# Designs tried in a protein design chat: VHH binders against Epidermal growth factor receptor kinase substrate 8-like protein 2 (EPS8L2). Part 22

Target 1, 157 residues: Epidermal growth factor receptor kinase substrate 8-like protein 2 (EPS8L2), of Homo sapiens (Human) (q9h6s3r46to202)
Amino acid sequence: MHETSQYHVQHLATFIMDKSEAITSVDDAIRKLVQLSSKEKIWTQEMLLQVNDQSLRLLDIESQEELEDFPLPTVQRSQTVLNQLRYPSVLLLVCQDSEQSKPDVHFFHCDEVEAELVHEDIESALADCRLGKKMRPQTLKGHQEKIRQRQSILPPP
Below, E stands for the ipSAE of ESMFold2; O stands for the ipSAE of OpenDDE; V2 stands for 0.75 times the mean of E and O plus 0.25 times the DockQ between their complexes.

## First folded at step 16 (VHH; framework vhh_surovatamig_d1)

Design n4 (from m1 with K30R; at its last look DockQ between E and O 0.57; V2 from the best seeds 0.00; counts 0 for: pae E 2.4 > 2)
Fold by ESMFold2, look of step 16:
Structure n4 (fold): chain B 157 residues (1-157), chain A 123 residues (1-123)
Amino acid sequence: as target 1 above (157 residues)
Amino acid sequence: EVQLVESGGGLVQPGGSLRLSCAASGFTFRSYAMSWVRQAPGKGLEWVATISGSGGSTDYVDSVQGRFTISRDNAKKSLYLQMNSLRAEDTAVYYCAREPFRYYGSGKYFDKRGQGTLVTVSS
């Protein structure tokens, strides 16, 4: 299935994973984000995150202009970060294009659909891309059922 | 289509002032951190200043701190740079630049910039 999903997110920060920045692991990057948050230095930015069978895309809210494109082969890691920040549901992505000498780590607050669901979508897209599987259609079907349960309107009494 | 159009450059004497403007269109201007960058003759790009999307936070390169003020008017989709106490080393083409992401640390990433406006400081 070649469906496109779309999520409202808030970008929190991007770091270059490099020793000169004291960031050699995902845990280092999380620690830096927590430090910035505690000092009130996070500049959040609303955007759309799209997942399809080829890439992760970041889009402008109003115009849907593409801000960035992360082809799935360049996505090294997707992970959730919970209960360590004032933001309850955070997704991180580690991406490195062939032209980059060091990866970037990107942090997003998932303020619409929880980071766990966004992460599962991304992981299924990665698995399908890398292994030729068809995991994503079932993953998305499960998400639609879970979202309906959260937003369903019961029949009137 | 995203457009950034700078204006307000010109010739000034050392110690003088100029105000640069940048008109933005084609994107949700209020959501983006915006920067001024400059390129002196024969040199690479130098970051000058950045302002948050809301306008509540600013940052400057050391050499312009206290002399330059970055500001924005989100209703008019405009970015400004007030340059006071100008020096010969401030001579450069100044560009308005958009940050699609906020990079922390030594790197900054700009995905869009205008054509630039020339500032010449000479006596």
Scores: ipSAE 0.346, ipTM 0.663, lowest interface PAE 2.4, mean pLDDT 87
Fold by OpenDDE, look of step 16:
Structure n4 (fold): chain B 157 residues (1-157), chain A 123 residues (1-123)
Amino acid sequence: as target 1 above (157 residues)
Amino acid sequence: EVQLVESGGGLVQPGGSLRLSCAASGFTFRSYAMSWVRQAPGKGLEWVATISGSGGSTDYVDSVQGRFTISRDNAKKSLYLQMNSLRAEDTAVYYCAREPFRYYGSGKYFDKRGQGTLVTVSS
């Protein structure tokens, strides 16, 4: 059993990836998000994103109640969107369960930990799941070191 | 078990007002955006309004903008829809619906929905 990582994130938007929504690609989704952001139409919702060897879980920030569970096989894509929004560090996930005819694109602002680190964690989890690798422990170890280094360079208050 | 129970529907004359309520249970109410959707006779489901979990943000379908107000009381786990200046075309079964994520666009996703309450606007 792999370690569960947890990140504080802000949900920004979810789109249905469908032609009828003019979202046929991740780029379409990003463009739409940018458009909405520019119009100040984005609602932010704080939540916790957990990553483990089985799934990505979204939890309520206060109650810890599960808001959504994305088994790793349902995660089709993870990607970062950097410096394109008023939210400088965004993670997007494309997910589709067996009951969905179309995948969803979810956008999360990573306000405490850079989206790139979250992305790397997720990608390592996906790689381990899909390819039978054991990369994630090393990924997480590296992340811990990065975080430690960042803390060391911060001046004391 | 998640439950959503609508109430407040009834017969009202055009120009009248009505307040719908939805009692939620079985989940952390404030963690979810909530919506009202409606289904007119012979028509499909139509999104009406959405309110964020905190209640700080709202969104409306154009046809009800300025007439309807969505609100919530998280302490009471209740969702409301104040409907003013009602029109015949507002006649529908109104449903309370839970929105796990903020969906933008014409498509909406609701993972839970109540049984609905009928609103009839007629002279």
Scores: ipSAE 0.557, ipTM 0.783, lowest interface PAE 0.9, mean pLDDT 92
ESMFold2 (binder alone), look of step 16: mean pLDDT 83; pTM 0.844

Design n5 (from m1 with K108Y; at its last look DockQ between E and O 0.72; V2 from the best seeds 0.00; counts 0 for: pae E 2.1 > 2)
Fold by OpenDDE, look of step 16:
Structure n5 (fold): chain B 157 residues (1-157), chain A 123 residues (1-123)
Amino acid sequence: as target 1 above (157 residues)
Amino acid sequence: EVQLVESGGGLVQPGGSLRLSCAASGFTFKSYAMSWVRQAPGKGLEWVATISGSGGSTDYVDSVQGRFTISRDNAKKSLYLQMNSLRAEDTAVYYCAREPFRYYGSGYYFDKRGQGTLVTVSS
């Protein structure tokens, strides 16, 4: 059994990736998010993002109730959007299940853990799933080391 | 457990007003955008209005713009829909719905919804 990672995130926006929405690419989605952000039209939602060897799960931060489950095969793309928004560390996910005619693009501000770490975790999970590798444990170990190092550098409050 | 309980529905004449309420519990109310949706007899579910967690932003379906006002009291964990200048076509069961993911555009996502309250607009 692989470890389940959990991250505190803020959902920023979800777009349908469709021509009718003028979103035919991830870049389109990012541009739209930037536009909305500049107009202060982003509605944030705190939640928990869990990553395991099977899926990405979004949970309610209080009740821990599952809000959404993205099986890894439905995750088409993950990447970071850094320093382009008032939210400095953003993760985006492109997901499409078998029931959806179009994929969704989800944006999450990673306010406690850098989006890059979350992204690396997700990518390792995806790689393991797609390629039959077992890279994620090493990825997570590296993350733990990074966190420890950062904690050692920061002075106590 | 997430609970959404609508109230305030009833019979009203065209041109009349009605105020719907939704009592929320079981989650951090202020963190979630909330929506009103409605289902007219023989029709599908229709989005009516959404308000952000803070209450600072609202959005409406065109057909109710200028007539309906969505609001919330986060201290009371309550959602409201003030409906003015009601029309026959506003007749529907109105549902309070939690919107955990804000879709911008034509999409909407509601993961929790109440049992609804019936609004009948008739002369």
Scores: ipSAE 0.610, ipTM 0.804, lowest interface PAE 0.8, mean pLDDT 92
Fold by ESMFold2, look of step 16:
Structure n5 (fold): chain B 157 residues (1-157), chain A 123 residues (1-123)
Amino acid sequence: as target 1 above (157 residues)
Amino acid sequence: EVQLVESGGGLVQPGGSLRLSCAASGFTFKSYAMSWVRQAPGKGLEWVATISGSGGSTDYVDSVQGRFTISRDNAKKSLYLQMNSLRAEDTAVYYCAREPFRYYGSGYYFDKRGQGTLVTVSS
């Protein structure tokens, strides 16, 4: 509970990973999202994605009301999806809690911080949770350094 | 705290009209797709209509298509259902419901709803 990161994202879609939905892999889900995008059927929703040492949380932008909580043990997969949609930087999460017989795949456009940085934060949180490591503070410090370098108007020495 | 308060229900004759309202508070109303769902006496919940956060897209169950109009006023944080050509089968408690993020595929998911407003259509 020492470090909490918060990212502005746009939720794009959630799918149930089930054969009845024709979605048995993340690749199937990506294809479905591309299909919906090409038909202009995606209703985007801005929200906050919060990462801490226990869970991933989706929050309302203004009130920070919790919309959903994904305890880290329920997060099966975090992955980036780059330039495969008209959104340049997309994060996907596969989550399944104990009450679900099938996982969900959630897609987010990462419009402020690139999906790869959000993904690295999440992967560090997952690793720390599952393996008892302390990698996440170094990951976050590296992200802060990348932000400083990206704002530089001169080449580094 | 999220609150949804429905109003505008009442007794109406078949063929009549009624307008339902839902006052929303405690969340960024314009960001969410909103729905009307209803529960007829002794039956389960039935989805009626959905409107996108912007108000630019709507969808209706077949039985109300062309008779009901869902709308919203994001400045007033209000959702509406205009019900025309009412039939006895429309008798139900009507609920305003929030969709926290979009599922695609089977079913609709609603995380918040109000306490409902009763619409009775009888002669």
Scores: ipSAE 0.384, ipTM 0.700, lowest interface PAE 2.1, mean pLDDT 85
ESMFold2 (binder alone), look of step 16: mean pLDDT 82; pTM 0.835

## First folded at step 17 (VHH; framework vhh_surovatamig_d1)

Design o1 (from n1 with G53Q; at its last look DockQ between E and O 0.42; V2 from the best seeds 0.65)
Fold by ESMFold2, look of step 17:
Structure o1 (fold): chain B 157 residues (1-157), chain A 123 residues (1-123)
Amino acid sequence: as target 1 above (157 residues)
Amino acid sequence: EVQLVESGGGLVQPGGSLRLSCAASGFTFKNYAMSWVRQAPGKGLEWVATISQSGGSTDYVDSVQGRFTISRDNAKKSLYLQMNSLRAEDTAVYYCAREPFRYYGSGKYFDKRGQGTLVTVSS
């Protein structure tokens, strides 16, 4: 149903979509990215974005070690970003798994294949997933190794 | 297999100094931002410092700003934390942690860490 596709991308940033971060929409996140980019505070990172019929995967550019796995049902949104960044071809993904109280938004510069084409591939995979295609989680091992930490001076919400 | 091995912890008096090291293996160290996180007895994890892939940019929690210095040697695949003017509240297990990709804001995400090295600041 769906071939495995793999794209060279540059990760730009990930934000937690939460009121405490002043990010309650993708537009808020885009504005934050623009602000960070104008201050040259973006630490770009080459990686591979893989699209298959079960998940979106982030892989190390050299070894292809899995850095993150986003099962397709956890992908809430895929979108290109137009006219708001100094990077000409940007993709965003909004993802939230069951362990997260708030979604994350991830930004990638797509310098090899245009973001619109990567987006179309992702939308095709999401559409196939919504039509009841079977899904197999990649693995729980990587998921269990996550460490999330907030500074101790912040009260919990 | 990705490994991070911390060392250099120990007992020091308040006002003393200590240098932590972290040996990395099993991944391309220079391609990842790296952090130190700590856990005081009976407390949760606290992010301490992060250094960019090249070492050109650093960031610190306010409580250690001006006292701690994070650094890295990409040729030796090593991360360091120089801790000066140590205080009792710096007592913790210190972990070397890899950021698989960069989160911005108050939330932090690490996919790999070591077993930690204990720093005790006591008279």
Scores: ipSAE 0.727, ipTM 0.825, lowest interface PAE 0.7, mean pLDDT 85
Fold by OpenDDE, look of step 17:
Structure o1 (fold): chain B 157 residues (1-157), chain A 123 residues (1-123)
Amino acid sequence: as target 1 above (157 residues)
Amino acid sequence: EVQLVESGGGLVQPGGSLRLSCAASGFTFKNYAMSWVRQAPGKGLEWVATISQSGGSTDYVDSVQGRFTISRDNAKKSLYLQMNSLRAEDTAVYYCAREPFRYYGSGKYFDKRGQGTLVTVSS
């Protein structure tokens, strides 16, 4: 049984990946996000992103209510968008369930833990799910060590 | 339990005005963008307007721009829709809807909505 990891994130935007919306690629989605950001049209929402061996879950930060559940098989792509926005550490998810005719692109600013670490966690979960591996425990262990090391280097506030 | 209760609908003549209200409960109202959607007779659900968590930003469907105003009172956990210069085509059941996260596209995502209030614009 894999551990459930939890990250504090800020949801930035969700787009539908559809030609009618002029979003046919991840790059299109990123460009649209940049445009919205430049116009100060991004409405951020704090939430919790949970990762486990079954799914990615979005939770309300206060009530812990489930906002969305993304079973791992529905996650088509994860990647980071770094230093391209006023939000320096962004996670991108492309998800599509069986009921959706088009996938959605979700953007999250990772304000406490770097998007790269969140991305690596998600990728390890996906790899384990898709390939039957068990690498995620090692990934998480490595992340914990990295976080501890960084905390030891940072001067006290 | 999340509850959204709309009120303020009724019969009005073309050119008239109505103000709809929505009372929210069962969740942290201030943390969510809120929307009005409507369903005209024989038509599908149509997005009307959205307001940000703080109320500082709003967005409208083109057909109501300049006529409708969405607002909120987070202390009262209430959402409002001021409708001016009403037209026959505005006739619909209007629903208060919660937007769990900002969704851009023709098919917006709402996870909760009320039972609706009927607005009839007729001479």
Scores: ipSAE 0.735, ipTM 0.855, lowest interface PAE 0.7, mean pLDDT 93
ESMFold2 (binder alone), look of step 17: mean pLDDT 83; pTM 0.847

Design o2 (from n2 with G53S; at its last look DockQ between E and O 0.41; V2 from the best seeds 0.00; counts 0 for: pae E 2.1 > 2)
Fold by ESMFold2, look of step 17:
Structure o2 (fold): chain B 157 residues (1-157), chain A 123 residues (1-123)
Amino acid sequence: as target 1 above (157 residues)
Amino acid sequence: EVQLVESGGGLVQPGGSLRLSCAASGFTFKTYAMSWVRQAPGKGLEWVATISSSGGSTDYVDSVQGRFTISRDNAKKSLYLQMNSLRAEDTAVYYCAREPFRYYGSGKYFDKRGQGTLVTVSS
């Protein structure tokens, strides 16, 4: 019922979605990230992304103190980004709480578990939260099976 | 209660130097990236510099690159800005701000900053 997933990620950037920043769509934000990458201006920060039945939480790797909390109702969009960045596996999140006049777009490199699986976890949590479904437990079980299969064909680190 | 207290501002002539300090309390300072932002009289908030939680990475707005140096002392819960070769355009109230991660845009600096310290650069 209550299950918390945790993923090691690298935060790449956060942008406000606002005309004054020339960012009015997710595609604008991706373009800006690509521009920063080409200038070697991306500052990466390791953190933990937790998914539970109430929120997405960002935690500091070392102290595990909460850096941010995104209640699921404030998450407008979760999406993977492939083949448009130097990073092979990128997740983006669009979040806006009731106090914000404009949403934020957050980008993470998913260097442990690929962004597709993190995205599916988040989507199932959103569906369960908003529609009263029970999708997430089966989603996570499928992910654990995919991870076991991946480990059986990959060499140890 | 999160508190950020800036100090070290004052009146200097063009070409002079100042060192700003920010004392942090009420949170685990070493966990957070920290920034300096400034507001010139009658203008909006401008980001100046950011330093990573460990102090290993820094970034600056182009107009201060090479003249300003951001640093931190996690043991003393303090953030610093060394400002050299000051220009009249650097006149502003300077604020330190806490960041969970790198933001681009001005959306959240207001609620994460101290009360500021005034830097006036004039002949």
Scores: ipSAE 0.352, ipTM 0.660, lowest interface PAE 2.1, mean pLDDT 85
Fold by OpenDDE, look of step 17:
Structure o2 (fold): chain B 157 residues (1-157), chain A 123 residues (1-123)
Amino acid sequence: as target 1 above (157 residues)
Amino acid sequence: EVQLVESGGGLVQPGGSLRLSCAASGFTFKTYAMSWVRQAPGKGLEWVATISSSGGSTDYVDSVQGRFTISRDNAKKSLYLQMNSLRAEDTAVYYCAREPFRYYGSGKYFDKRGQGTLVTVSS
């Protein structure tokens, strides 16, 4: 069994990837988010993102109620959006289940752990799922070391 | 368990006012955008208003703009809808709804809602 990772995130926006929404690509979605951000129209919502060998899960902060479950096969793409918004560390997910005619694009600000680390975790999980590899344990080990190193060099508050 | 309990509905004459309340429990209320939706007799569910988690931003359906005001008290885990200048077409069951994800565009997503409170506007 793979370890479950948990990250504190802020949901920024979700878009339907559809021509009728003028979003036919990830770049379109990013542009729209940038536009909304520039107009201060983004409504942030705190939640927890969990990653394991089966799925990505969004949870309520206090009750840990499941808000959404994205089985790994439904995750079509993960990507970081860095330094393009007033939110410097953003994770992008494209997800589509069998019941959806169009995929959704989700944006999350990673305010405690850098989006790149979250992205690497997710990508390792996806690689393991898709290719039958076992890379994620090593990925997580590396992340733990990075986090420890950062904590060691940061001055006390 | 997530609970949303609406109150404040009733019979009112056209031009009158009502204030609806929603008591929330079982989740981190302050982190969610909250909405009011309504269902008129013989019609489908209609979005009415949404308020951001902090309460700093609001959005309304055009037909209620300037007449309805959505507000919240995060300390009390409560959502409100002040309805002024009520019209016959405002008659509906009004529901408090949780919006866990902000969809921009034509879509809205509500994963939880209460049992509703009936508002009847009639002379």
Scores: ipSAE 0.766, ipTM 0.880, lowest interface PAE 0.6, mean pLDDT 93
ESMFold2 (binder alone), look of step 17: mean pLDDT 82; pTM 0.838

Design o3 (from n1 with N31H; at its last look DockQ between E and O 0.08; V2 from the best seeds 0.00; counts 0 for: pae O 8.1 > 2, placed apart)
Fold by ESMFold2, look of step 17:
Order: C-alpha cells, then structure tokens, then sequence
Structure o3 (fold): chain B 157 residues (1-157), chain A 123 residues (1-123)
C-alpha cells in the first residue's frame, strides 16, 4: 500500500499570513522568525511530522497524540529556509483549509534529517496527490540510502 | 478525550481582581503551550496571553500587559490567569485554549478550548 514517513522535528512558530499581523508573504514570515530568534523568544516544541499519501500529520513526540492534520490539498507551499542564525535546517509549510480566511505559515527545525530531504518527500507526496503521479517511492528510496544511521524515514520492517 | 474546564469568573468592580483557573485532562499537559483568549459581547476572539509548556516563557496582548499574569501548574494540569486592575473593556467570556504549537495571531486556530467563564466588570 502506501508508505508513511516520520521525522523528528522542532516546531518553531506558526504565523497567520495577514496584513493586520504585518505578514503578507513568506519572506515577511521568515523575517519575523529571525527577529524572534534574535530576541531569544522562540519556543521550540518537539514533535513528529508524518508524511503519507493523504496528509501531513503532527504528533506529540511522547504520547503520539495528533496535534494537527494538514490534508495534502490544504498544503499550498513547502519550502526550505536557508542560513537562519540558530537553525541551520528549517522547513516552512503554508497551509489553509476551507474554514480559514487566511493561510498559516508553520516553521520547523529539522534537527535529525535535513529540511531539504523532508521537503522533497512532501513535494513528491503533493505531486502524487495533485497530478496522479508515482514519484514518491523513488524519492523515498533515494532518501533511505542517503540518511541511513540517522533519524530517518521508517521503512517497512 | 481532551477536556478543558474554566472557572473563577464573576461580577467585579472596575479596579478589582479575579483569578481564573482551567483544569485540563485527556492530554499530556506539560507538552503544550496554553493560552487564554476572550470574546467580548458582539466581538470576535481576542488572544490575551500564552505560556510555554514548561512555564518559562509568557507573552501578553498589550492591553493587559502589567495587569494580567498567566501561570501554570504542570503537576496539577492546571492553567491560571490572575487579572488585576480590571476595566470595563475586560468584560468577556474567557476561554482556556490548548495550542498544538505556538501561534502568532488571534482567532480559531487553537485546536481545543473550553466552554468559557464569564467575567463582568461593572459598577
């Protein structure tokens, strides 16, 4: 059937992309995150990020309670963020469900597997979902080889 | 199942004080940032204050800074809001809200919140 990947990440912040919050672009959100980091105001939270063929799920690291579910159609953007001061490997997700009038921007520090690899997994899942492609198995195969002996995609036993 | 129960609201004179409590169950309380949000009559939700899972970091909306203090007791799975120097503008239903992660912005993005406790500041 389909493969579920799981990554240990640290959530850094979530912002509403709204003019009233002074955030109208992903660059604004990145700028805000850098500002918070420079003032030592980032509250990190350990969690698990799961990628499957339906959604991106955030789970509490100890209890595995679902913190959030982002169905793939609601994921507007996945992006890596280069050269942040305290966080060398950051993943950015823009999500908006039908109930939201404005999207959210979520930032995660990828402290075990590089954000680039997590992003490529997510992008392949999005492509498969939206375009009916079968890109993700090859993406995961390459990643499994590359990230052995680190916290990684959990392959079938 | 996640459950949040607010208490401690009531009628108070301007300049008075109240202490709100929130009892939490059904989740690992210490892992979540917790917030107080409020809804004044005829208005939307307004974020009031947030405290980190450990209790080491707090943040407040400008209008309550210096008057309100958010705190938590992770052993008792309880969240508190000490409200001093209350003003008529503080009249609202106050909700305890669990954040799945740290949000910046107001509104419905808190994944779980209680039924609320009414605070009325009037003479």
Amino acid sequence: as target 1 above (157 residues)
Amino acid sequence: EVQLVESGGGLVQPGGSLRLSCAASGFTFKHYAMSWVRQAPGKGLEWVATISGSGGSTDYVDSVQGRFTISRDNAKKSLYLQMNSLRAEDTAVYYCAREPFRYYGSGKYFDKRGQGTLVTVSS
Scores: ipSAE 0.267, ipTM 0.601, lowest interface PAE 2.7, mean pLDDT 83
Fold by OpenDDE, look of step 17:
Structure o3 (fold): chain B 157 residues (1-157), chain A 123 residues (1-123)
Amino acid sequence: as target 1 above (157 residues)
Amino acid sequence: EVQLVESGGGLVQPGGSLRLSCAASGFTFKHYAMSWVRQAPGKGLEWVATISGSGGSTDYVDSVQGRFTISRDNAKKSLYLQMNSLRAEDTAVYYCAREPFRYYGSGKYFDKRGQGTLVTVSS
């Protein structure tokens, strides 16, 4: 049993990665989001992103209801989109379950913990799952230290 | 191919009730928020209600609050709109619409919608 990490995020958009949607690549999805974001029309939805050794879970921020579950094998790609949007720290996930004919691209603004840390956590979980490694405990330990250091230089709430 | 097919429209008297249905296909239904929108004769498109992918959250235009209920069955890939206490001003073609995300302060964004079903409220 691995530790569950939890991050406050803002969902920005979800796209189907399909030619019919004019999204055949991650770059297409990013371009589409940038275009929409430039109009300042994107409505952000607060939620919690949980990461563990089994899946990525999205929870409602208030009710704690599960909104979505992405088993790690369904996560095809994770990456950051930094300083390309009005949201400076964005996490991108490409997910496809066995019931989907096309993958989805999800965008989350990481407003409390930087997308890079969230990405590293997810990547370590994926590596552990795919390769049988045990990287994530060290990754999380490092992140805790980074967060602690950051908190020490921020004004109190 | 994404398809949305509305049904359940018809003629109803003021104060009556009607239940609309929308059958969805061609995409992962539960991953998308779904909405009802309507267009009254001679008027523009108006947002009516939205339900989250999971069904845990709903939102309504003020004029239908307390009278209309949006719901969904993800297993059946179906969207519903229960309309009670119908009024003449509710007369419109009602469309099922897929909402990949919201626009803040500028309305709703819908990338897919059906052909619509006509609801006529008249005495």
Scores: ipSAE 0.014, ipTM 0.275, lowest interface PAE 8.1, mean pLDDT 88
ESMFold2 (binder alone), look of step 17: mean pLDDT 84; pTM 0.861

Design o4 (from n2 with T31V; at its last look DockQ between E and O 0.88; V2 from the best seeds 0.00; counts 0 for: pae E 5.6 > 2)
Fold by OpenDDE, look of step 17:
Structure o4 (fold): chain B 157 residues (1-157), chain A 123 residues (1-123)
Amino acid sequence: as target 1 above (157 residues)
Amino acid sequence: EVQLVESGGGLVQPGGSLRLSCAASGFTFKVYAMSWVRQAPGKGLEWVATISGSGGSTDYVDSVQGRFTISRDNAKKSLYLQMNSLRAEDTAVYYCAREPFRYYGSGKYFDKRGQGTLVTVSS
């Protein structure tokens, strides 16, 4: 059984990737987010992002209620958006359920763990799922080491 | 089962005020952004206002800005719309609507809606 990782994140926005929304690419979505951010029209939501060998799950922090479930096969793309927004560490996910005619682009600010680490975790999970690899355990091990190193360097608050 | 039940509609003269209420049940109310939408006779559905789950953020359609106030009581699982300085063009069936989580604060997408309450503004 694979490990479930959990990250504290802030959901920033979700856009439908559709011509009617003027979003035909990930770059369009990023531009729209930047625009909304500049107008202070982003309504952030604190939540937990869980990653396992089956899906990405969003949970409410207080109630632990599942807000969304993204099976790994529905995740089409993951990437980071760094230092382009007032949110310095952002994770981007493109997801499309079988019932959706268009994919959604989700943006999450990773305020506790760097988006790059979350991205690497997700990518390893996707690779394992898509290619039948077993990369994620090693990825998570590396992350634990990085986190330990950071804790050793940072002075206590 | 998710339920939204609107109340408070009625007949009012121009310049008058009404307060609409929506009672929500069947879901974790505070987690969801909630909206009011309206449908005037012969017209399509129009977004009116949205409020965040915590109530800390609100948004309004321009035509009601400064006249309407959306609010909520999460303890009572209730949504409200205070409507002041009502105009004839505000005449519509008003619906309480839940925004899907992923489209939180969008004011564009709704997955649940009540039966509506009629507001008629006429002299």
Scores: ipSAE 0.535, ipTM 0.784, lowest interface PAE 1.0, mean pLDDT 93
Fold by ESMFold2, look of step 17:
Structure o4 (fold): chain B 157 residues (1-157), chain A 123 residues (1-123)
Amino acid sequence: as target 1 above (157 residues)
Amino acid sequence: EVQLVESGGGLVQPGGSLRLSCAASGFTFKVYAMSWVRQAPGKGLEWVATISGSGGSTDYVDSVQGRFTISRDNAKKSLYLQMNSLRAEDTAVYYCAREPFRYYGSGKYFDKRGQGTLVTVSS
C-alpha cells in the first residue's frame, strides 16, 4: 500500500521564517546557513529521514527514537542546495504545522544518497498526496536503476 | 513524563562561585541539546548557555563567556553549570531547559523547563 524509504542524513540547522529573524524567504535562510558555516557554528546530528505516503519522519540513528514527524500536508517546499561551501549535497524542507504561526526551514546534508534523489522521492510523495497521482513508485524504481547503473560503472564493494 | 530538577543555587558574594546541577528523567537525555536560561527579578528569560547532545559543542551569551562552563554527564542524565567570578548582574532564577529537536542547538527555544534554582549575588 505504501513504500517507506529511509536515508541517512545530517541535520545542519533549522530556522524560523520570520521577519524578526531577518528570514522571509528560502534565500534568506540559505544565506544564514552559509554565514553560520563560515563561522563553524553549525552543530550537526546524524539521523534517518524516512519518506512514506503520509509523512516525513526524522529518527535518531542510534536510538531509533522519533525526533520529528512532518505530515506531508505540512510540507510547503522541498529544494536542493547544490555546491554551497563544505556541504555539496544539501536538502531543505519548509514545514508549518497548525500550531505554528510561521514556517520553519530545515537543512540536511545528504551524505550517502544524494540530495537530488531524496528530493525527487519527497516531491513524488507530495504530488501523490496532494494531486492524487501515482508518481512515487515510478520515482523509486528510477532511483533503483540509477543505483544499479552506478554499480555497473564502478567496482563492486 | 519529562522532568528537569535544578539544584545548587544560593547566596554568594561577588567574585564567588557556584555549581548548578540539573537531573533529567523521562526522555532520551543524550539526543537533546540542553540549555541554561535565567530570569532576573522583573525581567524576561535570558538564554545563558547551550550544550550539544554529545557535549562536544557549547555556546554562551557574551556576558558570561569565560566565567561560566556548561557540561553534561549523559550516563547520569545530568546537566551542570559552573559559575565563576559571579557578579551582581548574575542574580536570577536559573532554569535547566531542553531544546525541542526542531531547533536543535539554536539556543532560542525550549519545550521543557524545570522549576528553577535561585542564585543571589550580593554583599
Scores: ipSAE 0.141, ipTM 0.536, lowest interface PAE 5.6, mean pLDDT 84
ESMFold2 (binder alone), look of step 17: mean pLDDT 85; pTM 0.862

